# Ledger of designs, part 39: VHH binders against Arabinogalactan endo-beta-1,4-galactanase (ganB)

Target 1, 359 residues: Arabinogalactan endo-beta-1,4-galactanase (ganB), of Cellvibrio japonicus (p48841)
Amino acid sequence: NTGVADNTPFYVGADLSYVNEMESCGATYRDQGKKVDPFQLFADKGADLVRVRLWHNATWTKYSDLKDVSKTLKRAKNAGMKTLLDFHYSDTWTDPEKQFIPKAWAHITDTKELAKALYDYTTDTLASLDQQQLLPNLVQVGNETNIEILQAEDTLVHGIPNWQRNATLLNSGVNAVRDYSKKTGKPIQVVLHIAQPENALWWFKQAKENGVIDYDVIGLSYYPQWSEYSLPQLPDAIAELQNTYHKPVMIVETAYPWTLHNFDQAGNVLGEKAVQPEFPASPRGQLTYLLTLTQLVKSAGGMGVIYWEPAWVSTRCRTLWGKGSHWENASFFDATRKNNALPAFLFFKADYQASAQAE
Below, E stands for the ipSAE of ESMFold2; O stands for the ipSAE of OpenDDE; V2 stands for 0.75 times the mean of E and O plus 0.25 times the DockQ between their complexes.

## First folded at step 23 (VHH; framework vhh_gocatamig_d2)

Design ff1 (from ee1 with L34M T99V Y103W; at its last read DockQ between E and O 0.67; V2 from the best seeds 0.00; counts 0 for: pae E 2.04 > 2)
Fold by OpenDDE, fold request of step 24:
Structure ff1 (fold): chain B 359 residues (1-359), chain A 121 residues (1-121)
Amino acid sequence: as target 1 above (359 residues)
Amino acid sequence: EVQLVESGGGLVQPGGSLTLSCAASGFTVDHQWMAWYRQAPGKKRELVAGIYSGGKTYYMDSVKGRFTISRDNAKNSVYLQMNSLRAEDTAVYYCAREVYSRWGYDTYQHWGQGTLVTVSS
């Protein structure tokens, strides 16, 4: 018994942060050959949670700012889905090896002052969204925060965080969410996000040891290619985390290629090395991966699975890395059929069973 | 800046032992995937041994029971103890850190300059 509440929902969702940008570039999505609104499509197919990334002040893009995020959240809400807001706390992508401080905060060297800035930013963001009736159900404080957050690019330290600083900063974000929730009486669950289960094991241990304990959900990115844990082993890590911290685990990012073909000039992030022996890089393989993964997570008592950017289709526009999509081969839309929906959508409504022991 | 510096290579007789060291800077080796690769002349680089974030180890079949990879967090270093060396173990050995990133690609594959190990009578 992991001590997780009996009525914990199990989310099956998608990160749809790129949709507005893709559509702006002329992307269309289809189901059964007919053009559809992608948010409505995901909802109709059974998705119940939309994850949305937020950058602080990215000048290199017009998207994933508060304005764009508000649109995305509104679209999700209008389609009847819950929402998870992902604070990157950066002007660019954060990842396990990159946690660049926003330019606006770069001059702040005092940890307490920086923590205050983070707190205020988080609060103001939530307040703005709340004013629009777009307050998220879950807030992810940081993104793949394997290393210390809010670091200068030129002096970035990899590996184990300076926890004196890091804990203060993370807790400031957490506290901002908690305080706002309390103030408004609107519940918000706090998610902390670590890339790969093996890293979560040591990170959350150290986090706990350093006073980072006030969160609701352990969020994981899980990509078998880059993990110590094979897919069948994933439940072990989930169980360990849940049993140790008595917090539900949710896979907040995962993906699998439906093809190895590249449909544009942008290289595919998920290539041949991403292909697992059990799951071919095919539409069916992608689906079976998702079904298997999600069932394993459910059986382990997890809180859900979110697919990362299933709607990042190929366009003529540029993202940070160039023209086209680096992810079209891992999307839920068939580039060979005018972005018609792939079988992967079936994973949203599949009948996943809880383990008798987890109940 | 992430740097890896290998040392300990040299000439050794068959059956001999050698310990390779990899000194890391710019990151902590603790809870990292660290690995030793080797490349013999005219051959492809191959993974020799690795240590996962959780401490599990991997060895290629030909070195099992002979080689041991270890990590010293205090020294921020990774080691490869090589025993019962064979002529076929002759290669340039590289220390590597491989990290997950969707966007880093090869930029997040960190390699040392390598150290030559020659096993010859």
Scores: ipSAE 0.431, ipTM 0.773, lowest interface PAE 1.4, mean pLDDT 94
Fold by ESMFold2, fold request of step 24:
Structure ff1 (fold): chain B 359 residues (1-359), chain A 121 residues (1-121)
Amino acid sequence: as target 1 above (359 residues)
Amino acid sequence: EVQLVESGGGLVQPGGSLTLSCAASGFTVDHQWMAWYRQAPGKKRELVAGIYSGGKTYYMDSVKGRFTISRDNAKNSVYLQMNSLRAEDTAVYYCAREVYSRWGYDTYQHWGQGTLVTVSS
């Protein structure tokens, strides 16, 4: 069994980090043929958690800065949803292959000084959001931190060469959230986020051995294409993590294509290789994937499932990867019907069976 | 600087065996997703076998039961044991470090220079 309390809420959520940008690029969203506000649509369909990424100071975009994140958090809160703030601690995406130090901190070589910069940034961000009544319910200290965080680009190592440094920096972010929560009396749960279950099994073992223990939630990205854990095997990894560390597991990223058709010049990230034998790349297949995954996570005693960027639709604008969307075929909106809502929205209100009671 | 060096290729008769080695430098193969690919002349490069960070292996259908991928962390190397070789297995074989990032895949994926395997006569 799990170490997770039985009264822990089970989240069904969405990462809506692109919505403000897509709307500025002319995107509209529809349900039953009528234009809708996407935040209200997700809430009406039963979503209860919005995840949003934050970059430190990305000068190549006007989005995912504190102003844009504040707007997203406000829209989520006004629609009645809880929020998860995802610190990347970088000026661009962080993922298993890159964890680049922000330019503002590039000249800091002393670990304690760097930890202080990270602590102060985390605290100042939370204070700014709190002043606006936008304090998130959950905070990720890093995004897909599979490799050592805050590395210089020209000396990047695909691994964790200095776990003592990594632990000091991670704990600095954790402590900033804990200290802010204690000072204000406002609860915030701390998430540590690793891409794919096999990597998390190794990473959290190393983290514990190096003194990274004061977090609340194990966050996983789960994309079947890039994991050695098939969907039926996923509960085994969840159980091992929860039994070993006594922390609930949440899937903070997943996605599945509703079509293999490409609707713009941007190549789809989730192509034929993303398709699992049991779930065709169709609107019903996308829904069935989500229903199956979410039931497996809940049965294993997990804490929830967050879909990644279901609103990243095709527009005339450019992203880091070029013009259009590399994700339109994985969105919850039908490009053939003016972004009308797809059946995948049913995943939020489906009746999922709870985990077994402790004996 | 990541470097992958393949060795062990050569001429082998049908039904024979061959062991390919991939020595890694600039990173450790422990808990890395590694793979072998092959490319016959005039054909597209194709996946042969892979080993995930947790150690689970996978194979293309035509080599299942004949080929085995493994890693040796002490020697920082990955191996491909090839048994019951067929003429269709003739190709240049490449070792690769796969990436868990869905973005910038071709930037972070690393390849060796390849080693030629010829199965004939």
Scores: ipSAE 0.621, ipTM 0.847, lowest interface PAE 1.8, mean pLDDT 91
ESMFold2, look of step 23: ipSAE 0.610; ipTM 0.838
ESMFold2 (binder alone), look of step 23: mean pLDDT 81; pTM 0.808
OpenDDE, look of step 23: ipSAE 0.358; ipTM 0.734
ESMFold2, fold request of step 24: ipSAE 0.569, 0.595; ipTM 0.832, 0.840
ESMFold2 (binder alone), fold request of step 24: mean pLDDT 81, 80, 80; pTM 0.811, 0.807, 0.807
OpenDDE, fold request of step 24: ipSAE 0.403, 0.390; ipTM 0.760, 0.758
ESMFold2, last read: ipSAE 0.574, 0.570, 0.428; ipTM 0.832, 0.831, 0.771
ESMFold2 (binder alone), last read: mean pLDDT 81, 81, 81; pTM 0.811, 0.809, 0.813
OpenDDE, last read: ipSAE 0.421, 0.425, 0.328; ipTM 0.770, 0.765, 0.719

Design ff2 (from ee1 with T99V Y105W; at its last look DockQ between E and O 0.73; V2 from the best seeds 0.00; counts 0 for: pae E 2.3 > 2, unsure alone 62.7 < 65, grease 27.5 > 24.2)
Fold by ESMFold2, look of step 23:
Structure ff2 (fold): chain B 359 residues (1-359), chain A 121 residues (1-121)
Amino acid sequence: as target 1 above (359 residues)
Amino acid sequence: EVQLVESGGGLVQPGGSLTLSCAASGFTVDHQWLAWYRQAPGKKRELVAGIYSGGKTYYMDSVKGRFTISRDNAKNSVYLQMNSLRAEDTAVYYCAREVYSRYGWDTYQHWGQGTLVTVSS
């Protein structure tokens, strides 16, 4: 499908996975002093892609299950935005430090049987969403899959000790998406997601050597605090990935603090060490960070930028880490002004210049 | 389970040299983010040196030019070469595996038990 590939837009998006939960705990969102629906607000400000995480069966929360994800996708579609579904393939957060197998699959020791469970779950999820007219435009097969996926907690290895197993499982998820798209004639782009550019450079090399090649997009988390690549150096990593694998790079996660103040009892993840020399922790600094990053990504021929959880505001909700938000100082909403929209929203409609050598 | 075992500490005179070793198990050091920290009695634990997964290194200001961090994939180990030692370098030195965590106050940072370096006449 050359026409689709030739016309792939540059995405400016947001991960809105927490919105339904925040609203259930009393969160309201405002623009120019007026209460607004956050999905409509993001769309009106120029966002064109909503990312949402899915957990397999997280019994410790009522959210990020298929019902909650369906509600998020419906709200995004009703506001006119495209969607990216982010499979964690776990009952909890997956990241570079943990990729825990869902409890429902914990008894499966044979890799082929596990691959089939992964395939069927992916297919059944897509079919359920499709039945509701909510089929996502993009699917992540895993989240920050820096280490081997679907590991037992008591034998976790911080690495990929068995790439043959890892490749079989990753390809099973990819094949489930490909097969569904082929059978239905409905296009879905496949994303593989690694945290931080330096890790992606190594991981995608290993992935190719082990037969993981049938994906469309290289997805990166980029948080400058935790990367050896500074903002000016980021285009070098993007270029290397794109030239080596001939796949566009998308930043699927980033964030920047608009303040260093804490507005609840939950400590914030992005503190003083997150601050870069050029971008103070202020509303203007948050915006300038996003403008700079997004321009660099577009100039490098990348596919887009997605901001992580810009609507995770302070509420009475409890997470795994206690009551409150660890992210309100990185949201797009001003906690001192009843969650009124911050200037960071301007990044969605800014006029970014394409690469002079765009092809 | 991730384990880090430091060795090579001891008593050394000012101006001397010492090599600290950190043997890792439960993961391979190749393409990992690793660091050395130190803690003097009654002081906060502070970063000394680090090596990113891609191999770039960084150092606290007071040790630049005197200390070198490196990794040895064959021995699954990380090292801190300390030259031109000063009395203020006296501390317990810890090897650490650095972690990335966006999802809360917790970190999955892994530490060894430490090795004591004493710089004294």
Scores: ipSAE 0.517, ipTM 0.803, lowest interface PAE 2.3, mean pLDDT 91
Fold by OpenDDE, look of step 23:
Structure ff2 (fold): chain B 359 residues (1-359), chain A 121 residues (1-121)
Amino acid sequence: as target 1 above (359 residues)
Amino acid sequence: EVQLVESGGGLVQPGGSLTLSCAASGFTVDHQWLAWYRQAPGKKRELVAGIYSGGKTYYMDSVKGRFTISRDNAKNSVYLQMNSLRAEDTAVYYCAREVYSRYGWDTYQHWGQGTLVTVSS
């Protein structure tokens, strides 16, 4: 018994943060050879949740700001899908190694003042979206927050966070969401996000010990290549987390390559080392990986699986790292067939079974 | 700033033992992926042993049963115990910390300067 309520929803979704940018660069998406709207395609194929990335003030790009995010959220909602808003609380990508403070807040050294800034930013963002009838169903407070959040680049601390500071900051974000939800009467679930299950085990333990407890969902990035847990072992970690904290676990980021070919100048992030013996780097292999992973998560009583950027196809435009996509070989679109939909889309409507409760 | 400093390398006879140490600063070794690599003359650098966040370990096939990777949180250090050393184990050994990112999974790598291990009669 994972301690998670039997009526917990199970989401099968996608992070579609790059779609607007890709389309602006001339990207088209196809199904059965016909051009389609990607948001409608995902919805039609069974996706029920869209995850969207938000940066604070990224001056190096015109995307993933509040305007772009609003467009994405609107497209998702218009297609009938639920939404998860991902606050990076940074002007650039956050990941387990970097959590850079927004430039606008860099002068704030007092933790309480910084917490207030974070609270106000979160509140104002939610209010703005709400005015547009685009309030998300879930809010992720921070992204892959393995290390301390809102750090200066030149003094970045790796490893175990200063929890006196970190707990205050994280709780300010959580409280902002809670207060807004309460004020408006609109429910929002709070997600905290850690990269890899092994890290979630120690991080959430320390978080709890330091007063970070008022969240609803444990979000995980899971990539077998860099995890202590193999795919068959993933349910054990999920069960441990759910049994310990009595909160559902959701995989909020995962992916698998459908090919090892590179179709542009940008190197592929997922290469040969990402390929597991059981799942070849093929369209069928990608699908079987997703089906297996999602079934395991469902069986463990998890809350869902979100594929990371399945629509980040190759274009002639530049992203932060160069021209083209670093992820086209892990997308849901076949670059050899004018971005025609791959079999991977079948994982959205697959029949996943919950584990029989041991009577 | 993340720093790794290896020590313990030297000349040893075949069948001998050696313990390599890596002192870490700028991060806590606890809950980290840490690894030892080696590079022999004219060869590519290769992963010898690794330790996961939870303590699970990895070894290359040729060193299984002979080498042991461990960490000491109190000393903020990682170690490589090498037993039954062979001539083919001769190499510069490097301590490393690795964290994946959205842009490549091995883009965040921290390396020490290396320590030379020579196995010779």
Scores: ipSAE 0.589, ipTM 0.835, lowest interface PAE 1.0, mean pLDDT 94
ESMFold2 (binder alone), look of step 23: mean pLDDT 78; pTM 0.788

Design ff3 (from ee1 with L34M T99V Y108F; at its last read DockQ between E and O 0.70; V2 from the best seeds 0.00; counts 0 for: pae E 2.4 > 2, grease 24.9 > 24.2)
Fold by ESMFold2, fold request of step 24:
Structure ff3 (fold): chain B 359 residues (1-359), chain A 121 residues (1-121)
Amino acid sequence: as target 1 above (359 residues)
Amino acid sequence: EVQLVESGGGLVQPGGSLTLSCAASGFTVDHQWMAWYRQAPGKKRELVAGIYSGGKTYYMDSVKGRFTISRDNAKNSVYLQMNSLRAEDTAVYYCAREVYSRYGYDTFQHWGQGTLVTVSS
């Protein structure tokens, strides 16, 4: 054999970053009325990849630090699933509207010095996980990096004013992963992650023009509510990206509501505006959305689909945005039945057809 | 700093036309998701039209076929061409930069001060 882990080309996965916190807050998860370990449940239902976010030093929470991430990775590995580590390179959420430099690096204004801090942090994180036999199979160098990364909070620009700086920093993270993989002989795929297909079409063009080319996977967030690409049009964007850059596309985030009901005081992020005409906000509609999306991605030659936070259920605990879960109505667990598993779990084992030309 | 300045509002007779302009500063409108909203007295602010970062446009049903949103990257501006105006189109019109808001925090949506459109005989 080659000594390299099995590298299957199509993933069906879940971001399970909240599970440890939800359980500490008293959440239980059930299938067929019986309490279950959620990591084992996802694996038994056919999930093969767990995504988990990492913050640098988020002082407002005790989760998504290296200790919490290590626990998540261990639970995923013990259940037999591969893992994707999602570096935010920030002390808080990163997304298209904010990419805040960690406080520990806020004094660094020189791009080469900042690139070294990013490189060392990435390397040290991978080494620490490797020492625990938890080295991830995939690494995202950044999360939804639609705007320039590592910006100062009080001078944030909604854009990329300095692509040379952005490219230097992104390549530093990529090189850290590449160097670690080469040093240890342990394969790690590198993902660059942009929210929504229309933004990726522009961003990856800019990235190529500025020398960001040494990555393996184009990662997309796809939420129909916020994309100019309807679900039937999504394959066109996937094809354009793959044909232009010769990298497989993976949907690393998606979600769909199984109800419009609000089960706690936290308002639903995916409300009426999230509902597509062909998929009602019901357990069946949530499943049908996922089956349809995943079939379209596979037919287009894509690399997989990851559902975002299917286990972020209502609890007594507070998040940054208040008490409860803003995502309960998009989870895979029915709050009215003690978090019993919803039909959406069937999407992991469905028999997706490759295109007729895929042989 | 991000700023949006609307202009071009005024008094127009029913059936008339008006062009609203939104001048942006602190960012470029190119590849940005932009929209026009309106708020009539005593009513909620409602979406009128939008243009996605890739250029696809969308409209509320009551203005479809009458209003056109566009952008001019050279002038860093967004426009709303309003034709066949009706009394029901009377409102303060606001230009907005739309945000992707998965996390449920305060939106980074940026608004202008608004420009008043009055459709009356």
Scores: ipSAE 0.529, ipTM 0.808, lowest interface PAE 2.3, mean pLDDT 91
Fold by OpenDDE, last read:
Structure ff3 (fold): chain B 359 residues (1-359), chain A 121 residues (1-121)
Amino acid sequence: as target 1 above (359 residues)
Amino acid sequence: EVQLVESGGGLVQPGGSLTLSCAASGFTVDHQWMAWYRQAPGKKRELVAGIYSGGKTYYMDSVKGRFTISRDNAKNSVYLQMNSLRAEDTAVYYCAREVYSRYGYDTFQHWGQGTLVTVSS
């Protein structure tokens, strides 16, 4: 018994944050050779959750702002899928090594004042979406917050967060979601997100010790390449987390390459080193990885699996890092066949079994 | 800023022992993937040993049973105990911190300046 509630849903979803940008650059998606709406495609294939990233005020891009996010959420909702809103609380990408404070808040040095700013921002964002009937089902407070959030770039501290500050800030975000949910009577689940299971083990322990306890879901990024835990070992970490905190674990980011070929000038993030012995870098290998991973998560009593940016296909346009996609070889679309849907889509509707011990 | 400073290298006889130290700053070595690499003249740099967040360790085959990687969180340092040293262990040894990112880069690596280990009679 993992201590997770028996009625916990199991999501199989996708982060589709790049879709609007890709389409604006002329990207098309196909299924069985026919052009399709990617949101509808994912829904038709069995995806039931769409994750959407939100930047605070990114001036280097026209996307992933509130306007773009609203469009994405609308598309997901129209296709009948649930939504998870991912607050980066940054003007750029956050990751385990980067948690840059928004420029608008950079002048705020007092932790309480900053916490208030974060609270207000979160509240206002949710209110805006709610006015559009786009309130998400889940809200992720921060993104891969392994290190202290809202840091100045020039004084960024890596490793263990200053929890006196960090707990105040994280709790502010959590409280904003809780308060809004309570005020409106609309349920929202709070997700905290840590990259890799080994990090979640120490991070959530420290978080708890410092008063960060009011969340619903432990979100994990999991990539075997960069994890202490091999794929077969992942359930152990999930079980430990769930048994310790009595909260479900969801893989909110994962991916696997369907090829090692590079279709554009942008280097692929997932290269040869990403390939696990059991899963070749092939369409079949990608699918098998996903099926295996998802079954393991399900068996462990997890809450779901979200694939990160399966629609980030190669285009002529530039992202933050250059022209093209750094992820086309890990997408769900075959660049060799005009972005025709790959077998990976089959993981959405696969028959995953719950563990008998969880009953 | 992330910095790594290696020390402890030197000349040793075959069969001898040496302990390398890596002092880290700008991050905590605890809960980090830390590693030792080495590069012999004319050869490619190779991973010698690593320690994961949870303490799991990795060793290249040729050093298994002879080398031990460890960390001291209080000193924010990583160590490589090298026993039964062989001539083929002669190399510049580098301490490294490795972190991953999906955003345009596979792995970020932070390196020290290296410390020379010479095993010779």
Scores: ipSAE 0.423, ipTM 0.764, lowest interface PAE 1.5, mean pLDDT 94
ESMFold2, look of step 23: ipSAE 0.417; ipTM 0.753
ESMFold2 (binder alone), look of step 23: mean pLDDT 80; pTM 0.808
OpenDDE, look of step 23: ipSAE 0.406; ipTM 0.754
ESMFold2, fold request of step 24: ipSAE 0.407, 0.523; ipTM 0.753, 0.807
ESMFold2 (binder alone), fold request of step 24: mean pLDDT 81, 81, 81; pTM 0.812, 0.811, 0.813
OpenDDE, fold request of step 24: ipSAE 0.419, 0.391, 0.406; ipTM 0.766, 0.753, 0.763
ESMFold2, last read: ipSAE 0.479, 0.409, 0.524; ipTM 0.788, 0.746, 0.808
ESMFold2 (binder alone), last read: mean pLDDT 81, 80, 81; pTM 0.811, 0.803, 0.810
OpenDDE, last read: ipSAE 0.413, 0.389; ipTM 0.761, 0.750

